# Ledger of designs, part 23: VH-VL binders against q9h9l3

Target 1, 176 residues: q9h9l3
Amino acid sequence: PRKMVAIDCEMVGTGPKGHVSSLARCSIVNYNGDVLYDEYILPPCHIVDYRTRWSGIRKQHMVNATPFKIARGQILKILTGKIVVGHAIHNDFKALQYFHPKSLTRDTSHIPPLNRKADCPENATMSLKHLTKKLLNRDIQVGKSGHSSVEDAQATMELYKLVEVEWEEHLARNPP

## First folded at step 14 (VH-VL)

Design Ma2
Fold by OpenDDE, fold request of step 15:
Structure Ma2 (fold): chain C 176 residues (1-176), chain A 120 residues (1-120), chain B 108 residues (1-108)
Amino acid sequence: as target 1 above (176 residues)
Amino acid sequence: EVQLLESGGGLVQTGGSLRLSCAASGFTFSNYAMTWVRQAPGKGLEWVSAITYDSDFTDYADSVKGRFTISRDNSQNTLYLQMNSLRAEDTAVYYCAKARLAVAGPFDYWGQGTLVTVSS
Amino acid sequence: EIVLTQSPGTLSLSPGERATLSCRASQSVSSRYLAWYQQKPGQAPRLLIYGASTRATGIPDRFSGSGSGTDFTLTISRLEPEDFAVYYCQQYYSSPYTFGQGTKVEIK
């Protein structure tokens, strides 16, 4: 059986007007929710917008942060060959400048059975915060300190576990 | 308490083989990269080999590449180093060390080491 | 490979004195990936500092690390009797993970 990990990344704004989303933190947890990776990451370009209210990233976090190139290498050593679970995970992969095989990707923002379980429209895109509250009765992303990528990764994994059996069977019958 | 206990060291002839083991406890072994570091008598530390938490990646110093093989059994919380074609310059205390990360160092915990002596 | 050169080779000091140890890299090393270890005779190495300036768990605050680029420093503000040992710097920025040759801090 393939190993499974969950990932959540925080991004800051770089480039003109800070419109480029650059990786600034990455957290990866295993199936049990244990943290395998949690590092602040220094983008290769100057940070224009820390997006702190959402990302939780502040200037001091970039002191001695892991250079992007190094971090990317470390992260890929974890992700490669594994089933990777995330929420709106295409954003994480984009920030990582990495493409994970679709057959090994699980996006909790696009799992109809998960939405159904949460009494949401199956084809709607629900937030991680909402699903976590509804299905796990847990509050995440609270306060003004920004997101915790570890917390979000753990929540993502737990959400997926709720529908894992059903969804894996579905995927087996309907390969992406 | 984190504990690392090396075993398998001893006297071996040049060209011989030896297999070292490191028994780990006090932490979730399967979540961390592991490494072997050696120290020749009266000399400094030399990194030998590393393996990621899930054994998907291994790395070796040039001095041992092709001769040594690092492996692990996460179900047994044990790290291994298979040493073949041993040379006199391989004589050293071999330390098992835990990395702080799943895929890399630094090495935050060390065993007491096991002595390997290679004689002609 | 990245070569780490430590200086001095031997540092002779008395208890209570300040010790300054240098580690120079043959090429630039991200500060996050520079560590210092202490080794006493007959013992395994012990992690002192990682990320160039972060003390490992249980390490007294008299130990501090600094530096960036190619120049790194370990400072012991006031030497205790138990601090006389060999100290190694190490980079884990690029494989192979190399150590400096060590600095021996001995009692004067």
Scores: ipSAE 0.875, ipTM 0.938, lowest interface PAE 0.6, mean pLDDT 96
Fold by OpenDDE, fold request of step 15:
Structure Ma2 (fold): chain C 176 residues (1-176), chain A 120 residues (1-120), chain B 108 residues (1-108)
Amino acid sequence: as target 1 above (176 residues)
Amino acid sequence: EVQLLESGGGLVQTGGSLRLSCAASGFTFSNYAMTWVRQAPGKGLEWVSAITYDSDFTDYADSVKGRFTISRDNSQNTLYLQMNSLRAEDTAVYYCAKARLAVAGPFDYWGQGTLVTVSS
Amino acid sequence: EIVLTQSPGTLSLSPGERATLSCRASQSVSSRYLAWYQQKPGQAPRLLIYGASTRATGIPDRFSGSGSGTDFTLTISRLEPEDFAVYYCQQYYSSPYTFGQGTKVEIK
C-alpha cells in the first residue's frame, strides 16, 4: 500500500464581499481512487457567496456540515506523513490553513512532463478539466451544477499516475 | 455482504492477558477505521478503542488506556485487541465495529461479539 | 467527556403507537456526529440513524432523527412488533466517543 493520497477541496466566499475563500468541502482518495474522506464543511464565518456554479455547494449542504475545526483535525490525520497529490494544491492547503511539506507535495498543475504528455507548453498552467479530457479522455466538471471534489480528486490521482515514475525520479535528483 | 467475526474471548483470571481478533470481509478493510465496543452483562454500550485505516492513529477510553492495545493487519483483513492487566470490570461482550470512513464516523456494521470473563 | 443522558429509561407502548426517545448531551454536539443504534436481546447493535437525521441503509422510514445542540430525538412513527428493543444514542464528535445509557422500548 502506497502512502499517497489525492485531495480536492471546494471553497465558498466569506468575509467582505465574499472575497475570502473558505473550505466548504474536502475529498480525499487513496492511490486506487477509493474515497477516504468526503465531507461538507461549515466555515467559521458567515457564507456570503456559495459560488455554486463552480463549487457545487448549496445552502442545504451546510445544514449538517462538519465544523471547520473538526474537519481540519480529521483531514490532517489522513494527510500527515503522506505524499499529497492535488491540482493547484496551494489553494486547498490555504483554505485548510495547513502547510504540507514541499517534499511530500505533488501539484499536477506544475508538472512539466504532464503538460508535455498533453501536448501543452511545459511552463503553462492547465486546468484539471483540460488535462483530464486530453489524457484520460474523460469529461469532468460538466454542466452548471458545480464540481465534484471526489471526481476531481480521482482524476488528479489518475493524472499523476501517468507521470509518477518520471516525476519521482526528477524530484529525487532535484529536491524542492 | 459485510461480515465481522470476533474471536479470542474466554475465561481469564484477574491480572491476566487476552488477545481478541476480528476477521473482516465484504468490504475494502484497509479503507476504513475500526473500533472495539464492549457491553458488560445487562449493561449498556461502552466505546473501548479505535484505529484509523492505516494504523497511524489510535485512541482509547480512559478505562483501558495503558492496558489495551488496538492494532490491525490490513493484509489479513484482521483487527486485534491486546488486553493486559485484565480486571473484573473488563468482563463484557466485545464487539468489533466498522466505521463509515477512514478516520472516524458512526459504526455501520458490527460483529456478533465475543465474551470475555475476568474472574477474581 | 461528553455525557449522553437518554430518557425515558423505559417506554411501554403498543404496536401502532408513536415512540419518542430523547438524548441530551452535557455539552453542545454537532448534529453531524450523533448516531442512534438499535439492539435486540442476544443480538449485536445495528445503526439506525447517523448525522442526527440520516437513516442508515435498509432502515425503514418510520425511523427518524432530529435535534441539535444538546437535545436530540429519535422518533418511531408507528411501532412494529420488531421495533421493541433497546435504543442507544452515541456521539462521535470528540473523544472519548460515548453512548447514552439506553432506552428500552417494551410492549405494553
Scores: ipSAE 0.865, ipTM 0.935, lowest interface PAE 0.6, mean pLDDT 96
Fold by ESMFold2, fold request of step 15:
Structure Ma2 (fold): chain C 176 residues (1-176), chain A 120 residues (1-120), chain B 108 residues (1-108)
Amino acid sequence: as target 1 above (176 residues)
Amino acid sequence: EVQLLESGGGLVQTGGSLRLSCAASGFTFSNYAMTWVRQAPGKGLEWVSAITYDSDFTDYADSVKGRFTISRDNSQNTLYLQMNSLRAEDTAVYYCAKARLAVAGPFDYWGQGTLVTVSS
Amino acid sequence: EIVLTQSPGTLSLSPGERATLSCRASQSVSSRYLAWYQQKPGQAPRLLIYGASTRATGIPDRFSGSGSGTDFTLTISRLEPEDFAVYYCQQYYSSPYTFGQGTKVEIK
């Protein structure tokens, strides 16, 4: 039986006009929601837009942040060989400059049974905030001071557990 | 209360083998990296080896690479160090220590150590 | 391999004095990955400072750390009798996770 972790990342804007999303925080939790990793990460490029309203990242967080190369190495040591759960997880992997095997990837933004439990259209992309409120009766991402990636990773794992048996059986019958 | 208890030290001849154990309690063992650090009598600290929370990655000091093997059993909350082809220079107190992180970190809790003496 | 060189080798001071311990790295180390430990005779090491400047749980505020790049400093603002011990710096930036050779702080 494969070990399972959940990941959530916060990004800042780099590159021309701040359009490139670069990793600035990453949180990883285990199946039980215990924190395995939670660090602010210094992107290798100049930060143009902290995106603080959503990311929660401010200039002071970068002063003692872990350099991207080091953080990436630490994160990949945790992810290797694991079933990795995330929400819109393609963006997290892109920010990590990493491709995780599709057979070991679970994206709560793209699981029809989860949408069905939330009384949402099965093929709609629903926000983590919305699914968490509907299915876990919990408010996350409250206010405009930014998201907590620990809170978001924990919510993502709890959401996946609601459909884990059904979805794992589906994937066994329909390998990616 | 975090507790680390080393055992398995003792007298061994040059070329011999010894297996050290470290029993852990008071924390979720499987969430943290673990390490062995040694200290020869009257000398400073020398990092020996480390293992990630899930055993997927291990690393060793050059002085022990190829002779020592670190491992862990998360179901038994136990860290191990298999020491082969022992040399006089391996004589030391061996400490196990817990990292603050799953893959690396400063070592925030230490055992009291177990003495390994390699007789020539 | 990153070599950490501590100075002085021995620091002889009286209680109440300020101690300043130096750790030089052979190449740049992110301050995030620099730690200081205290060890008394017959005892296991104790973590004092990690991330170059963050006190570990239960460490009194007379201990402080600073530095970046290749130069790091541990300061004990007013030595207490229990502070006379050996101090080690360690980097966990790049394997092997080396220690300095130690600075002994002893009663003058």
Scores: ipSAE 0.242, ipTM 0.740, lowest interface PAE 5.4, mean pLDDT 91
Fold by ESMFold2, fold request of step 15:
Structure Ma2 (fold): chain C 176 residues (1-176), chain A 120 residues (1-120), chain B 108 residues (1-108)
Amino acid sequence: as target 1 above (176 residues)
Amino acid sequence: EVQLLESGGGLVQTGGSLRLSCAASGFTFSNYAMTWVRQAPGKGLEWVSAITYDSDFTDYADSVKGRFTISRDNSQNTLYLQMNSLRAEDTAVYYCAKARLAVAGPFDYWGQGTLVTVSS
Amino acid sequence: EIVLTQSPGTLSLSPGERATLSCRASQSVSSRYLAWYQQKPGQAPRLLIYGASTRATGIPDRFSGSGSGTDFTLTISRLEPEDFAVYYCQQYYSSPYTFGQGTKVEIK
């Protein structure tokens, strides 16, 4: 009965020497991979390093970007009450300055049955790119223009669906 | 082709109730926020209410808050507006509209409208 | 509540002329959340511009939008006969998602 969404974020460098990661794009998809949200976000602090090779964020994207406070409000309206799936999702929540209930959080970087399907050690942290290639036979994050948070969110949902029945049953028997 | 078709308008006495329906087709209804906007004869547009794609959040103009209830049935692709304690000031054409986003506008497709007339 | 005030109330022009319509907000509105609609008599509104400056699908390039903060403008570069209508701005920045009172563009 509870709805499920997947999220992925891209960050830029802020703070001293650009070492702080600040939210600059967020994409959210539903269970079927349809895009519910995809916006460029203007961090509340000055951008020092766009990190374009990984983030895909360029100066032009920030010209009409949604201010962080407003974007956060929009994003949290979608996430509230949902099972939220992500990959290394603590980074996304940190960038959102938000903590989602653990019982409603699914992190594809930390699901032992998913690693097992990929023939990887159950306790290893595997990259989204590698899991997607091994389990979905698909290349993501290709090219030199940075990651697509839409593509990454969609891949994350597809990966979770491979283990959804088993993992949801496990969590029901072992409440967080 | 996106289509929205309102129904359920008509003549009603003050204090009465009506339920408006909006049948949606040509898009994945459950991905988008929906809204009701009304227009009194000869007047401008007035936002009435909106509902998120999943029904988790609703909001209302102050003039209708407590009297009107927006809802949706995503399995039937239908938006509703339950209108209670109707007043003469509620007389208007009521439009349903589709937002471009899951939680907020802008409103890119509109129905033809249905007329609600409230008389004493 | 954010009040949108449009000016002028009526703009009387001839085909081929340039129309400039103003929308002023009572509070700052991020440009991402300002839209313009056109409504012809007996018809539902039609989305023209969203995000203050982005044309909606199928909208001719004679329509353009600009502005930020509290001041927003819709420009129609060369009026065509079908452009004589009422135009509304709307903010969807914070609920209630208010409309301006409208600017009627009519033939002189």
Scores: ipSAE 0.168, ipTM 0.717, lowest interface PAE 5.9, mean pLDDT 91

Design Ma2
Fold by ESMFold2, fold request of step 15:
Structure Ma2 (fold): chain C 176 residues (1-176), chain A 120 residues (1-120), chain B 108 residues (1-108)
Amino acid sequence: as target 1 above (176 residues)
Amino acid sequence: EVQLLESGGGLVQTGGSLRLSCAASGFTFSNYAMTWVRQAPGKGLEWVSAITYDSDFTDYADSVKGRFTISRDNSQNTLYLQMNSLRAEDTAVYYCAKARLAVAGPFDYWGQGTLVTVSS
Amino acid sequence: EIVLTQSPGTLSLSPGERATLSCRASQSVSSRYLAWYQQKPGQAPRLLIYGASTRATGIPDRFSGSGSGTDFTLTISRLEPEDFAVYYCQQYYSSPYTFGQGTKVEIK
């Protein structure tokens, strides 16, 4: 059977005025929540804004960070052929400069059955923090030190498992 | 406790074949890349081959490409090295080792090795 | 391929002395992907340092690593009797994942 992984990324600001979002951390977990990958990543461009309040990325993390091209190669070796679960996952793939087949992509920010379980409108875009609190009774992204991409990837996998059977059957009947 | 146990070494004629096995325990085998590294008698370490956690990617030293095949069976927690068209220069102790990561090293746990001797 | 050249080939020292081992790469290697191993006769290699400077679990504080680009160093601050062994650097930055030829640290 086809294996499933969950991914979460943190971005920093590059380009003019720091407005471009560039990959600076990536975490990938397997179905059981075990960490397959967790690296700080050095963007190929100068970092203008670390966005630390949200990203958790500081200058010291970049000292031993994996260069973007190398990290991308490592990450894609894990993602290839897998069902990849993420939250607002389009942003993660954009930061990776990568296209994953839509038929193998699962986005917990846009799964109607998941929103329904959380008593949210089925078409609403709900935050990972909100869904995790409502459906798993856990607080993630706690404090002012930014997000943990490992914690976020693990929460994303747990959320998907709540609707996995229903949503996989839906996608089999309605290919994207 | 992480344990790696190689087997399948021995004496083989030039041009012959051997299959090495590495039985793994004490960790979730299917989460980590694995490698073979060899050491000829009195010589240094030579990387031979590596395989990703899911077998999707393999790579080989130029000296063994086309002759050696790395594989793994995650249901049996076993790593393999199929060695064909063996040459005298393939004589070495062969170590299996576990990577810290799913796709590449560094290699944090090693077996004790198995000796392969290739003779005419 | 990236060739790693270690120097010296043999380092003869007494217990308590400081050992400095060099590893030079034929082209730049991200420090994230540089490791050091120790090997004693009849034993498998043991990971000491990865990421050029991070000690592996259970490695004593007397071992340290440094360097970037093409030049990397392993330092043993005060040699203990158990530290007389062969030391290898390795890059896993690009395939093939080459080792250096080794530095033997022996009793003077």
Scores: ipSAE 0.239, ipTM 0.740, lowest interface PAE 5.3, mean pLDDT 91
Fold by OpenDDE, look of step 14:
Structure Ma2 (fold): chain C 176 residues (1-176), chain A 120 residues (1-120), chain B 108 residues (1-108)
Amino acid sequence: as target 1 above (176 residues)
Amino acid sequence: EVQLLESGGGLVQTGGSLRLSCAASGFTFSNYAMTWVRQAPGKGLEWVSAITYDSDFTDYADSVKGRFTISRDNSQNTLYLQMNSLRAEDTAVYYCAKARLAVAGPFDYWGQGTLVTVSS
Amino acid sequence: EIVLTQSPGTLSLSPGERATLSCRASQSVSSRYLAWYQQKPGQAPRLLIYGASTRATGIPDRFSGSGSGTDFTLTISRLEPEDFAVYYCQQYYSSPYTFGQGTKVEIK
């Protein structure tokens, strides 16, 4: 069986008007929810919008933050060759400027059995917060301090585990 | 409590081989990168080798590349260093060190070391 | 490789005095990846500071780290008898993860 990790990233705004999403934190957990990686990351460009209310990122977090190129190298060492679980994971990969093989990617925002289990339309895009509350009876992303990427990564892994057997069988029969 | 216990050191002739082991406990061994650092008698610290938490990546100092092999058995919570073609300059206390992260980081815990003596 | 040069080689001080140790890198190192270790005779090294300024678990607050770029400093605000030892800086910014040659803090 392949090794599996879950990833969640927080982004800040760079570029004109802060419209470019740049990686500012990355958290990776293993199948058991243990943290393998959790670092603040310094974007190569000037931060225009910390998006703190969502990202939880503040200016002080960028003091001594890991340079992007270094962080990317470290993260890729963890992701390479593994099944990577995430929620709306295309945003994380985009921020990382890395694209994981589709056959090794699991996006909990696009797993019909997971939505079905949560009594949601199978083809709807549900938030991580909603699915976590519905299926795990757990509140995440609460308060005014912004998201915790570790908490989100852990929740994502736990959600996937609920449908892992069914989904892996489906993928085996229907390779992406 | 984190514990690292090195073993396998001893006296070996030039050109010989030796295999060091490091038994780890007190933490989830399989979640952290591990390293070997050595210290020649009366000298400073020298990084020797590192291995990621899942053994997917290994790295070596130029001074030992091609001669030393780092490996780990996560089921046994053990780190290894296979040392071949040993030289006099390899004489040192070899420390097992835990990294703070799965792939890198500072070395937040160290073993007491095991002495390797290479003689002609 | 990144070469770390520590100074002075030996620092002779009395208990209660302030110790300032320098570590200079041959090229710029992210402060996130600079560490300091303490080693006493016959003992393994102990992590003191990582990320240039973060104290490791159990390290007294008399130890502090600072610096950026190529210049880093370890400060012991008031030397205790148990602080007389050899101190090493290390970078884990890029392989090989090099150490400085060490600074010996000895009793005057």
Scores: ipSAE 0.784, ipTM 0.914, lowest interface PAE 0.7, mean pLDDT 96

## First folded at step 15 (VH-VL)

Design Db1
Fold by OpenDDE, look of step 15:
Structure Db1 (fold): chain C 176 residues (1-176), chain A 120 residues (1-120), chain B 108 residues (1-108)
Amino acid sequence: as target 1 above (176 residues)
Amino acid sequence: EVQLLESGGGLVQTGGSLRLSCAASGFTFSNYAMTWVRQAPGKGLEWVSGISYSGEYTDYADSVKGRFTISRDNSQNTLYLQMNSLRAEDTAVYYCAKVRYYGSGSFDYWGQGTLVTVSS
Amino acid sequence: EIVLTQSPGTLSLSPGERATLSCRASQSVSDNYLAWYQQKPGQAPRLLIYGASTRATGIPDRFSGSGSGTDFTLTISRLEPEDFAVYYCQQRSSYPLTFGQGTKVEIK
């Protein structure tokens, strides 16, 4: 099996006026889309804004949530040594207070061949929802119940697989 | 070895109150969410209440909202369920259970339960 | 709330036979947030499967879980005498957390 996983995180607002984005859910899937990790996570600080419309996070989800420091350890254990695929993944790493090696990171929001395939400008930042619809003919993030980080992670992995060969060759010639 | 030991059950009249306790050992109690699940005689399992690891977040089944209160004392490794305004339909064996880190919302360890009987 | 309906109510089988238990949800259970428990008479429930298909620690490989969406299955490939018990499914997709009504696996 490939040492490749896809990650997607949901964040809630903490700190003054809820402007601090804190990890509240993390989903990790393998190359085949199988869920390796999917947990609600409790920030160390009081949640001011659940951002439910986008995050899908509700107060009830925090009842059985895993403390951040524990979850972080679990997640990092999974990610270590892997090629990590994500969309706008810098936000996920920031929320995790972790930075994966650039050479082992794949950000589907910054893959020109992927945008080209979707008939989008190569230098544009397209949403996961848009790319998924255009290239996979699948609707994600539908409704007002918020995002599903598992679905988003799976979509991200599938998108990357469309350009994997080309992009990996590119990276081999042009290491980050 | 993980151990959960419920206590406080017994016979109580309708409208009465009872406080259940669950003594935990064999794991870092303060790191885990906990839950109460009950089972009426000859019936299935019913989720009653849950509480986060710090106690800050709680939730209840509609059947017990406003009457039951879940709490915990992490310094004593003890989970509590304060039951007020008890009804006949609250008669059940009450289990305390530990919530998993992986698969949160599933319960990997259970106590042996304590019987609560509410009579008119 | 999400209602979980288990079938059959009772399953009468002999040791060595295959048991197939169904759990159907009234609505989609997100991300396979489905667990299975075993309960023997006079005992507390025991976690068998979480995440629809992951065996809990110490659970024999004759137990397996599968399914997604609204339909989930617990399979016991070859029943052992100690497997005759009541089995419950449980969802953690939404609150309130809910259990199925149970399937009793009894000896024929």
Scores: ipSAE 0.794, ipTM 0.905, lowest interface PAE 0.6, mean pLDDT 95
Fold by ESMFold2, look of step 16:
Structure Db1 (fold): chain C 176 residues (1-176), chain A 120 residues (1-120), chain B 108 residues (1-108)
Amino acid sequence: as target 1 above (176 residues)
Amino acid sequence: EVQLLESGGGLVQTGGSLRLSCAASGFTFSNYAMTWVRQAPGKGLEWVSGISYSGEYTDYADSVKGRFTISRDNSQNTLYLQMNSLRAEDTAVYYCAKVRYYGSGSFDYWGQGTLVTVSS
Amino acid sequence: EIVLTQSPGTLSLSPGERATLSCRASQSVSDNYLAWYQQKPGQAPRLLIYGASTRATGIPDRFSGSGSGTDFTLTISRLEPEDFAVYYCQQRSSYPLTFGQGTKVEIK
């Protein structure tokens, strides 16, 4: 079977009024939750809003951060040919300026069986925090120190495992 | 191939100033964050300051904040440390180091260091 | 601030023996952000291990790193005469960046 990884990214605000989301941290874990990649990333554009409450990114993290071009190359090398699991993963791919094959992409924000297990509407877009609390009895993204992208990537992988057999079978019958 | 050469160390009085330089070669200097680390005689390593590849972001240890200024000139492949209001506890060998970007925040190349002695 | 405490402070061994050096963090450190350095007298530090367990380029197989969370270990499987030096662990999981106080490996 194909290797599977989970990814989570943290973004900062760039561009006018800080409204553009630019990649500032990326964490990738394997199927067992072991960290394959975890780096702070320096966007090519000036940071207007660190979004620290959610991102956990502070000015000091940028001092030794990996330049976006270098980080992107490292990350894409890991993702190529793998099933990539994420939560609202289109945001992560947009920040990476990358499109992963749909057949190899799994988005825990849009898996009806997962919502059903959480007693949520089948078509609702549920937050990672909510699903993790409901289904894994775990609190993530706690406090005002920002999100941990490692923690979030690990939670995303665990959530997918709850529906992996069912969802992989579904995708085999219904190729994207 | 990678080489880092510190210079500008020497003997200086308490309250004095000194500017350290680090000449870099063998890599694309402007792509890499750089760091100063010091080592007092008979003591361990202490991180002093770091600077992003473009120079836009800097940070300092609390012990030197407000007194030291890190800077770089990417056109000359040179890293600098301006040290003002020097104190006896600043006596150390000062190393410049290159930041590694994989498996990181480690420092993969170091200069040989330059000795700063603060007397009085 | 994450404090790194290395033990023992000094390790007196003979060539050919196995050296085991410990680094304990005051709070959890991601494996990805833990490194080990060697420093010989009068020389700059040399990167040995990054990512807790990955050998840097040109580092002999006798050096290995392991551990996670708060407990990390550097092992030198068979000491060579050139390995008698001071060893430092270092983290960048949290700011400020910190080093351990060092373990001196000396000839018995």
Scores: ipSAE 0.605, ipTM 0.836, lowest interface PAE 1.8, mean pLDDT 91

